# VH-VL binders against Lon protease homolog 4, chloroplastic/mitochondrial (LON4): the designs that were tried, part 20

Target 1, 223 residues: Lon protease homolog 4, chloroplastic/mitochondrial (LON4), of Arabidopsis thaliana (Mouse-ear cress) (q9m9l7r79to301)
Amino acid sequence: VIALPLPHKPLIPGFYMPIYVKDPKVLAALQESRRQQAPYAGAFLLKDDASSDSSSSSETENILEKLKGKELINRIHEVGTLAQISSIQGEQVILIGHRQLRITEMVSESEDPLTVKVDHLKDKPYDKDDDVIKATYFQVMSTLRDVLKTTSLWRDHVRTYTQACSLHIWHCLRHIGEFNYPKLADFGAGISGANKHQNQGVLEELDVHKRLELTLELVKKEV

## First folded at step 6 (VH-VL; framework fv_mosunetuzumab)

Design t3
Fold by ESMFold2-Fast, scan of step 6:
Structure t3 (fold): chain C 223 residues (1-223), chain A 122 residues (1-122), chain B 112 residues (1-112)
Amino acid sequence: as target 1 above (223 residues)
Amino acid sequence: EVQLVQSGAEVKKPGASVKVSCKASGYTFTDYYIHWVRQAPGQGLEWIGWIDPYSGGTKYNEKFKGRATLTADTSTSTAYLELSSLRSEDTAVYYCAREYDYYGSGDYFDYWGQGTLVTVSS
Amino acid sequence: DIVMTQSPDSLAVSLGERATINCKSSQSVLYSSNNKNYLAWYQQKPGQPPKLLIYWASTRESGVPDRFSGSGSGTDFTLTISSLQAEDVAVYYCQQYYSYPTFGQGTKVEIK
């Protein structure tokens, strides 16, 4: 699968993300994937530059254009997201997150674009009827409902960053009531004010109860 | 009513390939992982792999990696197992099975297909 | 690979009597973070696919008679049929799902 580096935040399953692909070889490869009806790529968060205090988003994006092959694979997180290529208009590509992926190896060392082999990740099985995880789920749900009803910033964030509820807050509240445990954890983390490292941690956590606990901490900070 | 209905028995020569189908009904096909398990005559059960019909993602038992291919057709709610380079020890009943709960919450199986006998003989 | 070993290979029990089947895993299937045992039990009758009886070592599947019970933790598990009935004649399999699924070799239960 084509590896697409993300400079600012990881793609959380269930969310959409517009990206701008300036490399014509990468853009052509994505268009070809869509033509062949294999409209998927891997989306991977870029690791922090050792420069710490000087990586502006513009400088990070310029470095991204220069990173190729093994240099690029060493600069992206190993765990990312299977991304459906929803649309391509000029340089703008709309991605929709599906499932977690882990890079296993690089397919093309010197040729653009970077292509990687991946393992499709699956959440560690859990007992959905267990009282402890159920209690955590209800706490996340209750906290999200409260924040979404009272906080305009979170309502605006939901409209921007989720395909699950983009119309009205009441539709969103109804939708989250139908969410399973993993989806609620992902949704809550994705709409929270979490930084990219916190969201990457949520994406990497395959233990659903631990992921719900991480999400609960993130959404509680917004109360 | 949930049902998994598999294709009929197959007889193959060593070195051939076989493709077994598993048609799902009575639930949302993309909500549940489908696993494949085989059982040689008079022997126990052996896990082959799973497919996520929603993403097309797969996982294989290392013993079958490179020989087994799992696919799914969402338009017909049908999962497929293709096994290549058949040997006599591949003679078995092949089952498709639905993962207990939706979206990967358990690698144990509530609904099973009726089984497809694949016989490999010269 | 986690190897599952059942004992006995076959068991003959009189109607109404207790049947006990053991299952041992080569490594623990207890997940310390949630304190759950990743173990299931199945019943298989001739010409039929396996039928789920027990999951999470001791949780009975809906519709399964209460005479079936599962117990144990870590590496040692037991399926008990408290009062064997004629329809319980079958082969029983344990399965771990702590790692990729592996099954025991099966225990055949027959009436004396």
Scores: ipSAE 0.565, ipTM 0.817, lowest interface PAE 2.5, mean pLDDT 86

Design t4
Fold by ESMFold2-Fast, scan of step 6:
Structure t4 (fold): chain C 223 residues (1-223), chain A 122 residues (1-122), chain B 112 residues (1-112)
Amino acid sequence: as target 1 above (223 residues)
Amino acid sequence: EVQLVQSGAEVKKPGASVKVSCKASGYTFTDYYIHWVRQAPGQGLEWIGWIDPYSGGTKYNEKFKGRATLTADTSTSTAYLELSSLRSEDTAVYYCAREYYDYGSGDYFDYWGQGTLVTVSS
Amino acid sequence: DIVMTQSPDSLAVSLGERATINCKSSQSVLYSSNNKNYLAWYQQKPGQPPKLLIYWASTRESGVPDRFSGSGSGTDFTLTISSLQAEDVAVYYCQQYYSYPTFGQGTKVEIK
């Protein structure tokens, strides 16, 4: 799959994300993917530069213009998201997150745009009838209901979720009540005010109970 | 009620390809991973791979990588296994099976198709 | 690959007696973070697909009779059928799901 670097935050499964692709080669490749029956790309969060080469979003954007092949793969997180290419309008591309991916290898170091081979990641199997996991799930659900009632998160963030909530908070509350454990963990993390490192940690956590615990910590900060 | 209904028996020559279907009903097709497992006559069970009908993502047993292709058609709630370069040792009953938990969180199987016998004979 | 080995290959038990089937994994299928054993048991009758009996090593699937029980942890697991009934004649398979699914070779349970 084409590897798309994300500078500001990871793509959480279930969420829409608009990105702006200025590289005409990347745009052409995404348009070609949409013409085929598999309109997907990989979306990977850009790593922070430990050498302090960049301290601003402008510097990060300048780096993205210059990073190709092996240089780019070394600057993105290995775990990312399978992104459906929903629409392309000029430079704006709308991505829909589906599942976690892990980069296994680069297809070609000289290729532009960067193409990688990926493993489709699956949540570590869990027992949905386990009382401890159920308790954590209901704590996340309870906290989210409180947050959604008392903040603008349901209006500003929840509307970006692919299983769209209606214009009314009560319909949203009913909708999330039907979420399975992974969906609830991802949803809560995605609507929280978590920074990119916290959200990347949630994305990388394949143990569903641990992911619910991470999400609970994030959404409690919104109360 | 949840049901997985597979296509009928196939007889193929060595070197041919076979495509087996598995039609799901009674649940939301995209919420559950579908696995494929085969069983040679009088032998045990061998896992081939899984497909996530929601994303189209797949995982294969290394033994079948390059010969097996898993696909799913969400408009008909049907999963497919295509196995190429058939040999006599590929003679087996091929099962599709639904993973116990939605969205791939339990690799044990609550519902199985009835099985499709594939015979490879000259 | 986690290799699953069952013993015995076949077992003949009189009606009403206890049948014990063993399953050994080449590495632990106990996940330390949740303290769960990633092991399932299936029953397969002639001409039929396998049927789930037990998951998480000891949790009985809905509708499965009380005479079926699973036990064990880590690498050594047991399926026990108390008071074997005629309808229990089948081949039984253990399966791990700690990694990619692998099955034991099966244990045939016969009456007599």
Scores: ipSAE 0.071, ipTM 0.664, lowest interface PAE 7.4, mean pLDDT 84

Design t5
Fold by ESMFold2-Fast, scan of step 6:
Structure t5 (fold): chain C 223 residues (1-223), chain A 122 residues (1-122), chain B 112 residues (1-112)
Amino acid sequence: as target 1 above (223 residues)
Amino acid sequence: EVQLVQSGAEVKKPGASVKVSCKASGYTFTDYYIHWVRQAPGQGLEWIGWIDPYSGGTKYNEKFKGRATLTADTSTSTAYLELSSLRSEDTAVYYCAREGYDYGSGDYFDYWGQGTLVTVSS
Amino acid sequence: DIVMTQSPDSLAVSLGERATINCKSSQSVLYSSNNKNYLAWYQQKPGQPPKLLIYWASTRESGVPDRFSGSGSGTDFTLTISSLQAEDVAVYYCQQYYSYPTFGQGTKVEIK
């Protein structure tokens, strides 16, 4: 799978993220992927040190376009997200997150664009009727409602969720009432205004109850 | 105190259009979807559709798609139902109603307008 | 489309006696992920809009007297009025909201 570096935040399952791809070889490979009905890539958060701490998003993105092969793989987190390539317009690519991936190895160290082998990560089995996990789920739902009253971050973050949540926060909340436990945990984390390291931690947690607990901590801080 | 106040009764000829209003007060208008439900004389309740006053997004019952238009004006906290190509079968009391408590779920209706009688007769 | 069927169509009950209204959905309105039944009950008096009595099958709306109770799960639901008062003469409707809203045909409750 083509590995796409993310400079500012990980891609959470269910969310969309616009990126700008200035490397014409990478852009051409993504366009070819879409033509062949395989419109997927891996999206991986850039590790901190140097470029990602820049105050300029343009500077950070320009530096990322210069990282290739082994240099790039050394600068990204090994756990990322399977990203659907929703649209390509010029240099802008819209990604939609689907599920967690872990990089196992490079296909070729010198390959341009960077291609990696991945394991598709699965949530650990959970009992949907367990009273403790069910209570945590309901607490996350209740806290998310309260967050709407205390922060404007919902307005911006909701617009980066899937099409169902792009119109209005109330529409999104009606939709999320039908979410299973993993989807609610991911949604809550993405909405919470957590920093990139906290969201990366949520993405890496495969125990559904623990992920709901992490999400609950994040959304409680918003109230 | 939450209130939904609707416009007065209308008498229309077959083939005409009618526009019913629903003015909301006592809450933040953009926070709740507004649904429209009708009731023909001596009959049960029939859902027409909803509008999200914040986005202007709408959903319609297939039976009314193409004839019903739902709109909202946030500056006056007023929702509107326009029904075109009226037939005698459209004679009914039309209600606006606010969706219930949980923004994460539920299309049950906690507050209702008083209703607007629309009579289609020649 | 989920079809809601009520029984009986009409019911005559003496003051102080129990009234029972049944509602059946053509498919389950129980959502397994949150274990909630997407069902509401309304009271409608002549010349008035419907008034919400019960939501989530058994949760009583604020201000509704405790003689009103809802029960059931999945496809079969019941509204019970434990001791009928004169003010309870009305038509009662069940409504599902598991999908797009649909209503039962109504049950008329009258004093015997």
Scores: ipSAE 0.000, ipTM 0.431, lowest interface PAE 15.4, mean pLDDT 81

Design t6
Fold by ESMFold2-Fast, scan of step 6:
Structure t6 (fold): chain C 223 residues (1-223), chain A 122 residues (1-122), chain B 112 residues (1-112)
Amino acid sequence: as target 1 above (223 residues)
Amino acid sequence: EVQLVQSGAEVKKPGASVKVSCKASGYTFTDYYIHWVRQAPGQGLEWIGWIDPYSGGTKYNEKFKGRATLTADTSTSTAYLELSSLRSEDTAVYYCAREYDYGSGSDYFDYWGQGTLVTVSS
Amino acid sequence: DIVMTQSPDSLAVSLGERATINCKSSQSVLYSSNNKNYLAWYQQKPGQPPKLLIYWASTRESGVPDRFSGSGSGTDFTLTISSLQAEDVAVYYCQQYYSYPTFGQGTKVEIK
């Protein structure tokens, strides 16, 4: 799959993310992927700590245009997200996160775009009837309902998850009430004010109970 | 209520490809991973791989990587297994099976298709 | 990569008597973080797909008679049928899901 570097935060499964692709060669490759009914790419967070400064976003974008092939693969996290290419409008590409990926090898040595082979990662098995994980799930759900009720997160941030959440807060609350454990953990992390390293940690955590615990820590800070 | 219905028996020559379907009903198709498992005559069960119908993401048993292709059509709630370069040892009953919980990574199977016999002979 | 080995390959038991099937994994399938064993048992009758009996080593699937029980931990597991009935004649398979799924070779249970 084409490897798309993300400068500011990882793509969490279930979320929409607009990216801006200024390189015409990369943009053309993404358009061709959609045309061939293979509308997927890999989205990987940059390891560069300097990109955490919002004032350096323009500098980070310039660096992404300069990093090619082996240089680029050494600057991105191995674990990323399978991203569906939902739309392409000029330079804006809308990605929808699906599941975790791990880079196994680089396919292309060419300048653009970086192409990698990936393993599709799956959450470690868990028992949904386990009282401990169930208790953590309900704590996350309860805390999220408090966060959504007391903040403006439901307006813009929650809208990036699903159309249902953009209609009304009550529809969003009903919708998330039907989430399984992994979906709830991902949703909570994605709407939290977590920094890129915390969200990358959530993405890398394949143990569902531990991921719920990480998410609980993140959403508690919002209340 | 929950049901997985597979396509009918196939007879193929060595070197051919076969495509088996598995139509799901009675639940939300995109919420559960679908696994494929085969059973050669008089032998045990062998896992081939899984597909996430929501994302189209797949994982294959290394033994089948490069020969097996798993796909899913969400508009018809149907999963597919295509196996290429068929050999006589590929003669088996092929099953689709639903992973127990909502994409939980709990790779044990609560519902199975009835099986599709694929015979490879010259 | 985890190899599952069952014993015996076949077992003949009289109606109403106890049947015991063993399953051994080449590596532990006990996950220390949740203290659960990632092991399931299936029943397969001729011409039918496998049917889930037990998961998490000892939890009975809904609708499965209480004469079926699972026990064990780590690498050694047992399926017990406390009082064999005619409808229990089948091949039984253990399966680990600690890593990608692998199955035992099966144990055929017949009436003596």
Scores: ipSAE 0.006, ipTM 0.564, lowest interface PAE 10.3, mean pLDDT 83

Design t7
Fold by ESMFold2-Fast, scan of step 6:
Structure t7 (fold): chain C 223 residues (1-223), chain A 122 residues (1-122), chain B 112 residues (1-112)
Amino acid sequence: as target 1 above (223 residues)
Amino acid sequence: EVQLVQSGAEVKKPGASVKVSCKASGYTFTDYYIHWVRQAPGQGLEWIGWIDPYSGGTKYNEKFKGRATLTADTSTSTAYLELSSLRSEDTAVYYCARETYEYGSGDYFDYWGQGTLVTVSS
Amino acid sequence: DIVMTQSPDSLAVSLGERATINCKSSQSVLYSSNNKNYLAWYQQKPGQPPKLLIYWASTRESGVPDRFSGSGSGTDFTLTISSLQAEDVAVYYCQQYYSYPTFGQGTKVEIK
């Protein structure tokens, strides 16, 4: 798959992410991929904290334009997300996160943009009927509901990253009540306001109970 | 009710390829991983791999990597196993099986297809 | 690759008596973080696919009779049929799911 570097945050499964692609070769490759039945790319967070934490979009984008091929693969996290290319309009590309990926190898240096081979990752199986994980799930759900009810800003934040919850707080609360354990962990982390390294940690955690615990810690910081 | 219905028996010559289908019904096809397991006559069960119908992601037992290809068609709720470069040792009943929980949460199997006998002989 | 070994290969049991099948894994299938054993048991009758009996080493699948029970932890597991009935004649398989799935070679249970 094409490897797309993300400077600001990882793409969490289930979330939408607009990116801006200024490189005509990368944009053309994504347009070609989108014309296929399953238009997918891999989305990977930049590994270099100093380059990605500057908070300047212009600075971070200029760094990405300088990183090509083997240099780029050395600068991105190995674990990322299978991203469906939902739309391309000018330089704006909308990605939808599907599942976690791990880079196994680079395909070819002659390929521009960077193309990598990936393993599709799967969560470690868990007993959904176990009281311990159910208790953690309920704590995450309860804390998230409290956070969502106590701030007027939640609606705009949630709308930016998941459009299904954009209507009214009660509709959003009803919707998340139907989430399974992995989906709740991912959703809570993605809207928690956590920094990119904390969200990358959530993405890399294949133990669902541990991921719920990480998410719980992130959402509790809003209390 | 949940059902996995597989295609009928196949007889193939060594070196040929076979494609077995597994049609799912009674649940949301994209919510559950599908695994493939084979059983040679009078022998035990051997895991081949899994496919996530939602993402198209796959994982293969190293023994079958390069010969087995798992695919899924969400429009027909059908999973496929294609096995190439067939040998007499590939003679077996091939099963599709559903993981017990949504989204890959359990690698044990609550529902199985009826099995497809593939015979490889000269 | 986790190797699963069952014993005995075959077992002849009289109606109403106890049948005991053992399963050993080459490495622990106990996950310390959740204290769960990633082990399942299946029943397979001639001409049929396997049927799930037990998961998480000791949890009985819905609809499975109380006479079936699973026990053990780590590397050593047991499936017990407390009072064998005629319909229990089958081959029984253990399966680990701590890593990618592997199965035991099977234990055939017959009436004496």
Scores: ipSAE 0.572, ipTM 0.816, lowest interface PAE 2.4, mean pLDDT 85

Design t8
Fold by ESMFold2-Fast, scan of step 6:
Structure t8 (fold): chain C 223 residues (1-223), chain A 123 residues (1-123), chain B 112 residues (1-112)
Amino acid sequence: as target 1 above (223 residues)
Amino acid sequence: EVQLVQSGAEVKKPGASVKVSCKASGYTFTDYYIHWVRQAPGQGLEWIGWIDPYSGGTKYNEKFKGRATLTADTSTSTAYLELSSLRSEDTAVYYCARETYEYGSGTDYFDYWGQGTLVTVSS
Amino acid sequence: DIVMTQSPDSLAVSLGERATINCKSSQSVLYSSNNKNYLAWYQQKPGQPPKLLIYWASTRESGVPDRFSGSGSGTDFTLTISSLQAEDVAVYYCQQYYSYPTFGQGTKVEIK
């Protein structure tokens, strides 16, 4: 699949993400993929500088325009998201996140845009009737309902979710009660005020109970 | 109610490819992973791989990687298994099966099965 | 890969008597985080696909008669049919889903 670098945050499954593609070759390749059944690319968060103390999104965006091939693959996180190409309007591409991916190898060093082979990741086994996991799930759900009722700060994040949550808060409150454990963890992380490293940690966590715990920590900070 | 209906029996020569279909009905096709399992005559069950119809994502048993291709068409609620470079030992009944739990599940056990497709490889 | 071994290969039991099938895994299928066993049991009659009977080692699928029960943990599992009926004549398979799915070789249950 084509590897698309993301500068500001990872793509969480279930969410829309607008990106702006400046490279005409990458844009053309995405337009071609859009015409085929299953038009997909991989979306991968950029790693910070060698220093753990990173700063400036403008510097990150300048780097994106220059990184190609092996240099790009070394600057993106290995775990990313399978992204459906929903629409292309000029330079704006709308991605929909589906499932976690892990890069296994680069297909061709000279290929432009960067193409990688990926493993499609699946959550580790879990039991939805386990009392401990179930308790964590209900804590996440209760905390999210409280946040959605009491604050408007998460309104814009909720609008990027692919289900009817974006239309009216009553629909969102109803729908989260129907989410399975992985969906609730991903939804909570995606609407939280978490930084990119925290959201990347959620994306990388295939143990559903641990992912719910990470999400619970993120949503509790908002209340 | 929930049904998985597979295509009819196939007879192929060694070296050929075969494509088996599995049409789902009675549930939301994109909510459940579809697995493929085969059974040689008089033998046990062998797992081939899974496909997530929502994402198109796949996972293969290493034994079949490079020879098996799993695809799904959401417009017709149909999953496909294509097996290439056929050998006599590929003679088997091929089943599609629905994974229990909804999309995003990590549990690989099967609540509904197709009726099976017999693939015979002979020269 | 996790290898599943069933015993016996075949079993003849009188109507109304107890049938017991054993399944051993080459490594534990108990997941420590949720303390559950990733094991299922299926029934297969001639010319039919397998039918799910038991999951999580001991949870009976809806619609399955209560004479079927599963037990065991870790590497050693048992399927019990408390009072064999004529319609229970079939091959029974255990399956692990702790890693990529693997099945036992099957146990044929027949009436004496």
Scores: ipSAE 0.005, ipTM 0.464, lowest interface PAE 12.5, mean pLDDT 82

Design t9
Fold by ESMFold2-Fast, scan of step 6:
Structure t9 (fold): chain C 223 residues (1-223), chain A 122 residues (1-122), chain B 112 residues (1-112)
Amino acid sequence: as target 1 above (223 residues)
Amino acid sequence: EVQLVQSGAEVKKPGASVKVSCKASGYTFTDYYIHWVRQAPGQGLEWIGWIDPYSGGTKYNEKFKGRATLTADTSTSTAYLELSSLRSEDTAVYYCAREYEYWGSGDYFDYWGQGTLVTVSS
Amino acid sequence: DIVMTQSPDSLAVSLGERATINCKSSQSVLYSSNNKNYLAWYQQKPGQPPKLLIYWASTRESGVPDRFSGSGSGTDFTLTISSLQAEDVAVYYCQQYYSYPTFGQGTKVEIK
């Protein structure tokens, strides 16, 4: 799959993300993927220092334009997200996150656009009826409901999840009640005030109970 | 009622390819992983791989990697197994099976297709 | 690959008597973080696909009679049919899902 670097945050499963692709070869490759009934790419967070975001979007994009093949693969996280290409309008590409991916190898070091082979990752199986994971799930659910009612910033974040959540908070509250364990963990992390490194950690955690615990830490900081 | 309905029996010559279909109904097709398992005459069950109909992601048993291709068509709720370079040892009943619960219950199977007999002979 | 080995290959049990089937894994299928055994049991009758009986080593699938029970941990597992009935004549398979799925060779159960 084509590897798309993300400068500011990882793509969490279930979320929409607009990106701007200025490289005409990358744009052409994405358009061709859509034509061939393969409307997917890999979205990978760009590695950086732990310091806060001080770079402008234009400065970050200038750096991305300079990275090709082997240089780019060394600058992105190994674990990313399978991204459905929802639309392409000029340089703007809308991505929808699906599931986690892990880069296994490059197709070519000098190839532009960067193409990688990936393992499609699957959550480690868990017993949905186990009392311990159920307790964590309901703590996450309860905390999210409380935070969504009291914090406007988190409400803004839910607008990028699904079309249903963008209409009203009550739509999200109803939908959250129907979420399975992995979906709730991903949703909570994605709408939290977590930095990109914390969200990358959630994305990399395939043990669903541990992922719910990571998400609980992120959402309870808002209470 | 959940059902997985597979295509009919196939007879192939060595070196040919076969494509088996598995049509799902009675549930949301994209919510459950579909696995493929085969059973040679008088033998046990052997796992081939899985496909996630939602993402199109696949995973293969190393023994079948390079020969098996799993695909899914969400518009018809149908999963496919294509096996190439057939040998007489590939003669088996091929099953599609639904993973117990898409997000969380593990790689064990609550519903199975009826099976498709693939016979490879000269 | 985790190799699953069942014993015996076949057994004949009188109607109403106890049937015991063993399953051994080449590696532990116990996950220490949740203390669960990633082990399932299936029943297969001639001309039919397998039917799920037990998962997580001892949890009985909905609709499966109480006479079926699973036990064991780590590498040694047992499926017990406490009072064999005519409809229980079948081949039984254990399956691990700690790694990618692998099955035992099967145990044929028939009535004496």
Scores: ipSAE 0.491, ipTM 0.787, lowest interface PAE 3.0, mean pLDDT 85

